# Ledger of designs, part 8: VHH binders against o67189

Target 1, 350 residues: o67189
Amino acid sequence: METTIFQFQKTFFTKPPKERVFVLHGEEQYLIRTFLSKLKEKYGENYTVLWGDEISEEEFYTALSETSIFGGSKEKAVVIYNFGDFLKKLGRKKKEKERLIKVLRNVKSNYVFIVYDAKLQKQELSSEPLKSVASFGGIVVANRLSKERIKQLVLKKFKEKGINVENDALEYLLQLTGYNLMELKLEVEKLIDYASEKKILTLDEVKRVAFSVSENVNVFEFVDLLLLKDYEKALKVLDSLISFGIHPLQIMKILSSYALKLYTLKRLEEKGEDLNKAMESVGIKNNFLKMKFKSYLKANSKEDLKNLILSLQRIDAFSKLYFQDTVQLLRDFLTSRLEREVVKNTSHGG
Below, E stands for the ipSAE of ESMFold2; O stands for the ipSAE of OpenDDE; V2 stands for 0.75 times the mean of E and O plus 0.25 times the DockQ between their complexes.

## First folded at step 1 (VHH)

Design t1 (framework vhh_etentamig_d1; at its last look DockQ between E and O 0.14; V2 from the best seeds 0.00; counts 0 for: pae O 15.9 > 2, placed apart)
Fold by OpenDDE, look of step 2:
Structure t1 (fold): chain B 350 residues (1-350), chain A 119 residues (1-119)
Amino acid sequence: as target 1 above (350 residues)
Amino acid sequence: EVQLLESGGGLVQPGGSLRLSCAASGFTFSSYAMSWVRQAPGKGPEWVSGISGSGGSTYYADSVKGRFTISRDNSKNTLYLQMNSLRAEDTAVYYCAKDRYSSGWFDYRGQGTLVTVSS
């Protein structure tokens, strides 16, 4: 029987399950990580991680064995990553798979967690050894959460700390993070720290603190400047962001998202669509963001946006494939744009 | 000094093919992305295609996608552009460019080679 990660977490820490082997998979890896973090906290030194791509068969079986060479029968939590790679190493020999299944079935004192970094397909779950594991163990799934559920989780977190968040502020935060749980966690923690003894977080406060590394350095300020074609200031802010430890890929992600949305909006506008409705269709519901996006649309032509998207894609590609300095690439991009704007202004002023 | 020398241009009928070459010198060729840019009479420069330093990544303008193929031989310090299914609108001076990010701006370009597509 497949159980949700929430249900499993609740049950696991309150009533120890009879089953000893569990498969953790799903689209929301953050939830799995959260569970594993709690597991680690609970088991401490008895928390063991195995990497399927690195461990030998012998090491694997030894780790699962209740009998430590040193005689201590302490219950352990064994977490196995990259199990698929391990299976590949075992090969297609039926006997080896049977042995594996037998070993897993005979786990009595330890808990074994097989963790997948993605949602498993039905075919995978119906194949050995996972099919067998499902029979004597448990399958735990971390499904994607609805936007509403995510909103509720965020609200709950704030409430636990005695903080009330204005609705507009919350919506702003959710939209900025794209409902990404990992990002939300980080930003919520930051906001909680910021709020300290404050009981209410306003939109203005969230605007200042969200995706900031300090009170004076915000990623969205950079994005705003770039999209409004203030490249000189954007360069300065970029340097500040980097100096404060913001990862350039985070900046790139936000820029790419905004650029794509803007391009879509521009196309819809050209088709005569209502801009407000169009913005909502691309996930922009917050009035403040709507206002900003309107400004961006005024400042950029369709061609500008297309070029921006292409440039960002190239920067990403060069960063990932050729290990070029993303920051330098961004600087070069901004500098190039700045030069073009200067030339354009000089040609029209004469 | 960076030098880029284009060759391979000429007159071709619609539907025909040409292969352009660019000989590069004065810099570590494999360390830089390269691009082809073209300029038609009376029009501004148009980015055509780009290739990463290693040659592992290639990029194309929509106007030439599926028809043109960019490649490079780093052992020969040479950039290539295979142009197939040529159209009248492909008529332009084609320039080889040392492209920092294959995004349409470049540090250096050659003198160009003329491609004329005409019946």
Scores: ipSAE 0.000, ipTM 0.245, lowest interface PAE 15.9, mean pLDDT 85
Fold by ESMFold2, look of step 2:
Structure t1 (fold): chain B 350 residues (1-350), chain A 119 residues (1-119)
Amino acid sequence: as target 1 above (350 residues)
Amino acid sequence: EVQLLESGGGLVQPGGSLRLSCAASGFTFSSYAMSWVRQAPGKGPEWVSGISGSGGSTYYADSVKGRFTISRDNSKNTLYLQMNSLRAEDTAVYYCAKDRYSSGWFDYRGQGTLVTVSS
């Protein structure tokens, strides 16, 4: 089966299909994330995420297997990211690819969702194992929505709450956000809260309440804010990154790498090394990046960097070995740092 | 005012065992989580293990899990690290740290105790 994500979502949660394995892909990634968010709410503790670049072949097959000796196990939803990276680990071993297809074909009681972060081309969909999945499972595409379709979705949302939006206010909001569904979701929710009593939205009110964040938010903006100790903005950017589907362990990896490099640079400066030469020794050769690292070194003492490194290592251990939520651990860390800065400012600590 | 005094380090062969102690004073020991951290020559600091204030929850870095055991005696204000199956890679100065929750600041002020694992 091949279908759109709108049709798939409409039927999946009311009359689940017989097929058990689905590929999700498309240009409108927000629609995929929305579906997966609803899936997570439905399955709760039975919602499992696998990262194809991090998981072993054995762990993959164990996650997909039936585990009930007596039958009647609770249905699980298994969501697989970075499946292409998993396929690269399999390499050119034909027997292993055939085994993968066989395992996917024989999923009986669980649902498996293979999630791609882009729209797949016809050639990719015609290649194994996706060709086989198309035959025994389903391909679900999240195509880009037209501007008119997005406009009608936004109007529908306001109408459902009884809110009358002036036409120029609506057009302003759509242009402000660039018809970006993720930004629109956030701003529409804020505007609904704002207008909940009054039931009308004018252009001036939308201009006062709505704002746009950059569609190009990336992990390095978060790292920059954290290292420059702007923890309030860092928390907001973290939430945006998670909403965009950025892997939290990627955030941790980049932060840990930067923190270790900065600590190494502090040690090399203590030995009398030239800072420019020291930066090249840790792989920093680009002049713009050198400028950024000089700023990070000014903002952070050696003690600050030691504590950051130790904190990140503990978060990583708690996430991997004790299965605590990495995003929540990062939020707790940032909140603790923000509270420390507030206390310092009120005591004239800097 | 916080004082942390590490002891029990020494020279040991690979596969051997050591027991580290940390005598704590200047704060209400049982109210705080504690951690062991270490630093090998030429390397950055490394978190090794943590324990809740009551001693009911223990945590380990992947590199030591299964080989090291953290414990505490709140009546003696003492933190312990039992290190078994020691490897050359465990060679480091070990510090105990007052820990402020899972995302808080580490406070480690002692001189540390040197553990050298060499054949």
Scores: ipSAE 0.484, ipTM 0.845, lowest interface PAE 2.2, mean pLDDT 83
Fold by ESMFold2-Fast, scan of step 4:
Structure t1 (fold): chain B 350 residues (1-350), chain A 119 residues (1-119)
Amino acid sequence: as target 1 above (350 residues)
Amino acid sequence: EVQLLESGGGLVQPGGSLRLSCAASGFTFSSYAMSWVRQAPGKGPEWVSGISGSGGSTYYADSVKGRFTISRDNSKNTLYLQMNSLRAEDTAVYYCAKDRYSSGWFDYRGQGTLVTVSS
């Protein structure tokens, strides 16, 4: 049997499957963890976890064949992590793989779940022992969800708690987490706790509450402050990012990407191209990001963007070819921009 | 105010060489770092090379290091870029830029000089 985690989750708890052994794999690890949480809730003390890197061969086989020690015929749910490490302990010996396959086929009164932390390649699925598992058991895949499905899932969680989220707040939250379901779960729970008395969630509140959780969030906030010319706050955020181990190369990468897109948009706008279509052509399709990029375009002249691009390229060259500290070069750049902006703001007439 | 006049561009074959010049006026040339920047058709600007006010330090983008040489003659207020082993990807309008070393700002107000590398 081959199926998706979404369909498997809907059917497993209502109609007992004939198969007893399942492989859980895929890109959306959060969906696998959600299934396993419900499984643990249902089976309670009959939920058993095995770690393939730590367990001995005999302990492993015993655990798969043991029935509940409590009165009678209660089934166990046996969840196996690091199964690949267990396979390495068996080595390349054909007889040992055949024993493993026989034991898996003979679990009768238990359900066994072999959990992978990534999507399995076709080669691994077509190799023993998973090839045999596919014949007598099930392969369950947690495919990557579309952005629209993730958006609806997040909206549903807020609605279940009676919280209304503003559209720009929602779009920011989705962008903030890069549509990562595990990060979204943490941020949504935090925001629900924050907003539960107020029953409304605004963009400003999402920015405030969600600020400190994700590495990518902090880099985005840095870039946002820099492109809006709040250099003083940008310097403080930069120091925070570095103190928490964010690599300067990561900061440079996203900042350079944004600067180049903005410069391209500035050029297309000057030539009379439709701004919304131009934004989509450079990958800016989200309404929240379109609004942000419009703000960046208003805050920065073409000359500002040219200078930013050139300065970032020079910082990169100095760091890589001349062994100068990237962080110090970024601080020097931000300080020089702050000084230049102060001079502009205090100039006669504006 | 600041005047920068680039010259020396033209059509060259791949593997060829070209020397660009920039005549500067309107500021104390020796007191400022200078850079060469380029812009290819349909692309953003690219920083190519930099030189300190005294000429004692030179810097290059990875894409041109070993092929291009930046130099200056402070007595003539002139910046140079010697370009060797030219590639099609070097095709661009080249600008010299006054680099305010302390502020990280590039002033390039010249017309630029077009370099076309084609066979």
Scores: ipSAE 0.372, ipTM 0.810, lowest interface PAE 3.5, mean pLDDT 82
ESMFold2-Fast, scan of step 1: ipSAE 0.292; ipTM 0.776
ESMFold2 (binder alone), look of step 2: mean pLDDT 83; pTM 0.849

Design t10 (framework vhh_7uia_1)
Fold by ESMFold2-Fast, scan of step 1:
Structure t10 (fold): chain B 350 residues (1-350), chain A 121 residues (1-121)
Amino acid sequence: as target 1 above (350 residues)
Amino acid sequence: QLQLVETGGGLVKPGGSLRLSCVVSGFTFSSYAMAWVRQAPGKELEWVSSISSSGYTIYYEDSVKGRFTISTDNAKNTLYLQMSSLKPEDTAVYYCAREGIVGATEYFDLWGQGTQVTVSS
């Protein structure tokens, strides 16, 4: 049988097919992942994953036909990745390739899913063992979807949750994601969570919520955004960190450490010191962190860093001496910086 | 106590695919952002991909975008890197890493032993 991933997903869980072996391939990998997620949910402990590059020939055949030694084992879903690498292992053993086809043809107790990470070409589908699989099993294709179909999928997802999306809000979401299904899934889930109480999504709400920083961003993301002067995103991340119980003083410690190191690096830069050696002297040894610090140095003048250090010292003093909330002081700092950027961009002669 | 164990490396031809796995033990996996970092022969460490604890925020180095996919299975305490369309330039030791918690002096505070990926004709 040859079918689309949509038809296959609709029928497999309600009217199980006679075929036991399936090839899943195509351009819309998200749709294949969605099917496999549902498959894993249904089969639970009876969902088995095999890696063609790691597994031995004997282990592979055992897994396809495996039943409990207690005689009451439930049907299994066996999902095979890197099947091409398994075929390379069998490559020049003609009788073992013939055995593979025979084993696949005679799977009766389990469902077997051979998963490809791209769309297979006609030549590949016409070659063994896939040619034989097409005969006794199924070829399931996840074709690239039209923009209209993607729009309908998004609308259906909102409707399932009782959410009414304004047309301009929907078009905005689709355009910003470039109709990418993986990105749309993540944004739609955030919007569903946000809209659950109101049941209505407007363009203003989509603009506010979609593409916002994740609730689970770590302290280093906050520091990164602040040092790159993305104050709007930094404010959102700060709120997330506090809601997850991250202590404000620990945020302050990391910020202060980074600001002081950057100021020291600016001074060494003025003296003509080698930047790589200077970074190592202040404890920056990791190449990823060196890359980040180079970006921070480009984004901040020596005066910017001095002012940051003074602001952080003031926040620390006010929280200790006047019992003021460190988080509110940080928010005030970020809001002040954001307002300065607005003034700078709108003033004549700036 | 705290451990990251990588598997799935090997020798592969250009255009091939590999999946790396990292099994985590000793901490609450779903509470931490995780990363894949690689080191090519004679070169410094290079960040490849990161995933937030929620899975909402995923980042890739530009050279691997569209070819690599990072994912997690919280029930199995496992981080994955699915690599496709592999190039000789992807040859490196691949490390699983945990992003640092508040108070850490380094951006990544826990590392695995690494798994070798060799892409050659």
Scores: ipSAE 0.000, ipTM 0.278, lowest interface PAE 12.8, mean pLDDT 78

Design t2 (framework vhh_surovatamig_d1)
Fold by ESMFold2-Fast, scan of step 1:
Structure t2 (fold): chain B 350 residues (1-350), chain A 118 residues (1-118)
Amino acid sequence: as target 1 above (350 residues)
Amino acid sequence: EVQLVESGGGLVQPGGSLRLSCAASGFTFSSYWMSWVRQAPGKGLEWVATISQSGSEKDYVDSVKGRFTISRDNAKKSLYLQMNSLRAEDTAVYYCARGLYEGAFDIRGQGTLVTVSS
């Protein structure tokens, strides 16, 4: 049988299928893990995990056929990861591959779940042993959810708790997690806990809580603050990133990449090229990221970006040629920028 | 501990090919978009290619389109970059990075050097 993970989740725990062997595959790995978590809860000590890259052939066959002695000889849920690596071990042994298919076909005492961490192509599903599994067992697919559906699921979670999330805050959360449901679940739960006493979640709150420097180190917050010329907050975030073990060189490389990209976009904008089209040509397709890059371009002149690039190149050169501390050079740069902003504001009358 | 370890760099003649590999550990590799970024001598980091969690969506910087192919093997927790028709301008240290090109790269590897020279 062939079915979706949604239908399989709904039916397996209420009306268990006659089939005993299942392949779980698909783009939405979070949905497969949700199913496996519920499976682990149901089977407890009778939930067995096998790793195809580590297990021997005989251990594998024994695990499929034997019931749990620790669970009072009850049926097991046997979950197999890295099955492709197990197949590679069987390789050119035709008799062993035929034995595998026969053993899988004859599973009666346990449920066996072969878990793939990606969507299988039609060629893979039409090849042995999966072709045979499709005939006597089941193929369960966790199809990709659209970005719009993921966005609606996240909004629904907040609304169920009486929390209103600002549109730019939501887009920031979705984009930084890459629409990954596993990461989104964790971050949404943290934000719900934080916002239980609040009516509205703002972008600044999402940045501070969802990607908190005290719990989750995030280089993007530092880059964002620096490009928006909030040098005082950037210095504080830098110190936090370093204290949590983020390498200074990684921070420098990411910042340098953003500065060069912004300089390129600034040049194209000044030549009268369509900024939205220019952003799309270099991969910036999301409206929230376009908004962010527009804000960076507005906050920085072409000369600002040129000077930033030159300063970052100087820091990189001095750290390599003179063995100077990259963190100290970066702090000195930020402090210098902060001092210039203070002088500028004083000179202009505040 | 989240780690990314690159390999496969080396010296190659113009027009030649190289395949870069990245081995991931300490996180659920299949749950993340992954990218390749590079840094040429005297230049900043340049994004090269991005691949979605399943491998169904891919994006490239214009200068490498048609020449480079990004791929992944989630079972092996590995990311790859097949580089064909290499040019002198492709000379750089290549880094494996966790995350989207447009988003935050919260982890990157130590890099592997690719030198294209006659």
Scores: ipSAE 0.000, ipTM 0.135, lowest interface PAE 19.0, mean pLDDT 77

Design t3 (framework vhh_7nfr_2)
Fold by ESMFold2-Fast, scan of step 1:
Structure t3 (fold): chain B 350 residues (1-350), chain A 120 residues (1-120)
Amino acid sequence: as target 1 above (350 residues)
Amino acid sequence: QVQLQESGGGLVQPGGSLRLSCAASGFTFSNYAMSWVRQAPGEGREWVSSISSGGGSTYYADSVKGRFTIARDNVKNTLYLLMDSLKSDDTAVYYCAKGVDYGLDAFDIWGQGTQVTVSS
């Protein structure tokens, strides 16, 4: 089957599909991340992330067939990133690809999501193994949304909260964000909070609140310290930010965005692509931010970034389950990193 | 309306010093990281320096490290650039920018600029 990410999101959680293997690709990566976030929330411990550049063929096949024993043989959601790198490791031989296709076709107990960080071309989709996946599984595309569709999504979000937004205010918000869904989500959430009592948003209010006051500026010191592995200072800054009213979700959003961009850049760097052009492709256009990201890339291995992404996904999942708050989970993460540094620094018999 | 007004530029000899100021109005100055950017004749814009919203962190281009100091006064809504040991290569129009150093959205509100000329 072939479908859009919008139709897939709407139906997957209410009427589970018969297909078990899905390719997620497209230009609107935000929509894919939103789907995966909901998937992670639903599956909890049965949500498994695999990295195609590091996983062996046998490990991959095992992960596709295994179900959770402690979950009463409950199905898993298996998500694989860097699938193209996995295919390169299988080599050029037809036999290995045919085995992969057979294993994917025979997935019955779990759901498998093959995630691409860009839109696949028709030639890629028509080549094996994706050609066969299209026949027994699904191809889910996150196409760039029309400006009109984005406008309607934003209007619906305000309307669901009972907020009346003036046409000029809405147009200003859309133009200023360049119709970027991730940025629109952040600004819309901030505006909803601002208008929670009044239930109306004027152009002057949007101009004042959206982009005129950014509490997100206050979290960059924390993100910088964390990515440069100064965990002791990061803990102190985190406590300060929370004490001065910075919301934990703002910290998580910035940190997650940075971690994902850095991971993508690390992959492109390994392939010998021009780093300056690669940075611009992920939205890093100013020289100051390019300098910062070069420092972060130097300070973090690909494995460090992978572990950070997984830890952030776990923090998000646990906070939503109401077992622990986001701040305490972030503190626990930083404390575990600091303890590892103490152990490493005492390895020498002093 | 957001407004940025640069001042303090002028003609100086190599090795001289200048202090640039940027008066900000129309937004909550203390909530934004601020930057200095310059443009030499016939060249593109070059980032020079940035300062965090609270002033606790400062950043400099390699070409100006050790010679320039960025500072801010959040009570006066004013950004400063203290320039020491000026070189002919520092000749440019200097702009004050309302900037953020995180990857969500960067919006720079360019001031009118102040001309710095370093020549004998």
Scores: ipSAE 0.000, ipTM 0.213, lowest interface PAE 17.3, mean pLDDT 78

Design t4 (framework vhh_7uia_1)
Fold by ESMFold2-Fast, scan of step 1:
Structure t4 (fold): chain B 350 residues (1-350), chain A 119 residues (1-119)
Amino acid sequence: as target 1 above (350 residues)
Amino acid sequence: QLQLVETGGGLVKPGGSLRLSCVVSGFTFSDYAMAWVRQAPGKELEWVSSISGSGGYTYYEDSVKGRFTISTDNAKNTLYLQMSSLKPEDTAVYYCARAPYSYGLFDYWGQGTQVTVSS
């Protein structure tokens, strides 16, 4: 069998499969982790982890076939990491690989999960022993979720709590998190708590909750001004944000996210990728944001973006390692950029 | 509970190689971007390299490009920095750092491991 992690998770815990050996792979590692967490909860003491780089061949085969101490047919969930390293220990001898395949095919008392930390290529899946596992067991893929599917999952979570979320509020939330499932989980939980009484979420409320920002002071205005190199106005907006009690780390988070997306877009541009397709790959679907990001790309060279990223990483490091004020470090950064811009303009004219 | 532990530092001659390891606990490694940051004696903190949680994107400071390789083993929750063609200028305390998916902003740091490149 060949199936998705979504389908597998729904069926495995309701109707036990006939297959006993499964390969879990894919880009959405969070979904694999979620499945394994539920598996650990169900099996408890009968949940066993094997590391392919540490385990001997004989210990491996024993673990796959081991049954309950009381002689009853109580099953275990055996989770195997670093299976590739185990295969390297077996070498290329045909007889050893045939033994492995036979042992895997004859697992009857336990469920075995071979976990990969990345998506396997078709060549790997078509080679032994995974080719044989596909025939008698299952290949379970955690494909990168489409943005539409992620949107539906988020919407479902709000609906389960009786919360009506406005479409522009939802789109803002998705863009803010870049469609990242872990970040969405945290933000959705906070928004559910906020909307627990009134059962409605508007765009203004999402903006307020995410950054504790008043409707007249917006962290995105600061980021926009900085990326367009209007450092004088950026300094004034920063001072306003801080005076309104906006958390400096929220400013840093948004700015850092934008800088890294822009740097990635410059990289994809060098490879000749279509800009619209590239922007969608980094989570920018909204036409307004696409227009803004085109402006940011025009205003910043690849070197400008690299220097911005390095400066942000240094600010973060100094605030945490030396307990320096993040706001003052941001002000220093903006002031140095403003001074450089003045020098640049006067040098050309003089 | 949550911690990052660096190992692999030491004394090495110019032109030599070292592999730094950072073992993490208390979180799922693949859900976060990871980085190596260093501080040379009497110098400011310097970002060295970053890797995405998927391992699909790697970034390097220009002075280490082609000499250093960042990688992850998500199943072992271990971040690596393979350093080759080491120079005296690479002498520093090397820190492992975790970033949320926004990257660039670090929320947890290791204690650091000393790398000394000298004759």
Scores: ipSAE 0.000, ipTM 0.218, lowest interface PAE 13.9, mean pLDDT 77

Design t5 (framework vhh_7ocj_1)
Fold by ESMFold2-Fast, scan of step 1:
Structure t5 (fold): chain B 350 residues (1-350), chain A 117 residues (1-117)
Amino acid sequence: as target 1 above (350 residues)
Amino acid sequence: QVQLVESGGGLVQAGGSLRLSCAASGFTFSIYAMGWYRQAPGKQRELVAAITSGGSTRYGDFVKGRFTISRGNAKNTVYLQMNSLSVEDTAVYYCAAGLWYGELDYWGQGTQVTVSS
């Protein structure tokens, strides 16, 4: 059988399947981990983990056939990680794969779960031994959830605990985690604990509670400060990012992307197009990011954005053509902008 | 072969500070959530602090404001800075790793922390 992790999780614990061997794969690893956590709770001592990179062939086959010496046969849940590494140890000869397939097909007393940490390609699923597993067992896929679905799941978790979360606070949380369900689970649990008495979460509270480590300086904070023309703080954040190993090219890519989107929005705004619709056309769809981009548009003229784009292009060219350090060029740019702002504040332009 | 090796434990006086380190090997450290747990004699193992791959943190109720968890991906190391220590903090401290919080698959052997009055 072929099914989704949602269908499988809903049915497995209520109407146990006749199939005994399952492949769990997909982009949404949080959903697989949630299923395995429930499985561990149900099976307790009868929950067994095998590591394909560590286990010998003999130990592997023994584990799939193991029964209690004293007492009756007890059903086990056997979870296999790093199965690809186990396959490498068997080699690519047909005889070894045929033995593995036969052992898996003959599982009757236990459930076997082969867990992959990524989504498998069609070609991988169509190759042995997974092709045979699909015929006598099941393939369970944890497909990536839409941003809309993730937002609703997070909102539901807060509602179940009687907590009202402000829209801006929710959007901030979603954006900062990049809609990563594993990150969101940890942050949501922490915020639920915090709001257990008050039953309300504001943006300021989410900012204080969710991201309390002083090392949580990120590229978005740098871009935000630069686009708001707080060059002094931007320089400090840049130094922090570099000291924590953030690659200069990643900083440049994000900054350039934002500058280009903002310049496009300025052009569309001058043509009298609806700003919200224009933002959506360049991929800015959530309310928090729309709010930030409105702030950036207020802080920057069309000429400011054009000059920023040209400066970033020059930094990229100088780093490539003249072997100049990208960080130093970016630092020099920010220092120059800071000095220009000081001059503007001390003199009156007629 | 996955290994988590704790260090930095020892004897300290109440009100003092210790910094624990956990050196990780045998897995891609940057994608794993890391945590610190502790177990005192006669008590259940409890969460001290956890940090996700993205840097988000969670703390146990009795250590909030006193302890700080951090990670150094370049060194494959997670740290626990322990300030304002009390005798109730006396325990074996364990480092743990997992792909997501709530399911930590790998555990270190532990390091003893003893706080004297």
Scores: ipSAE 0.000, ipTM 0.178, lowest interface PAE 17.6, mean pLDDT 78

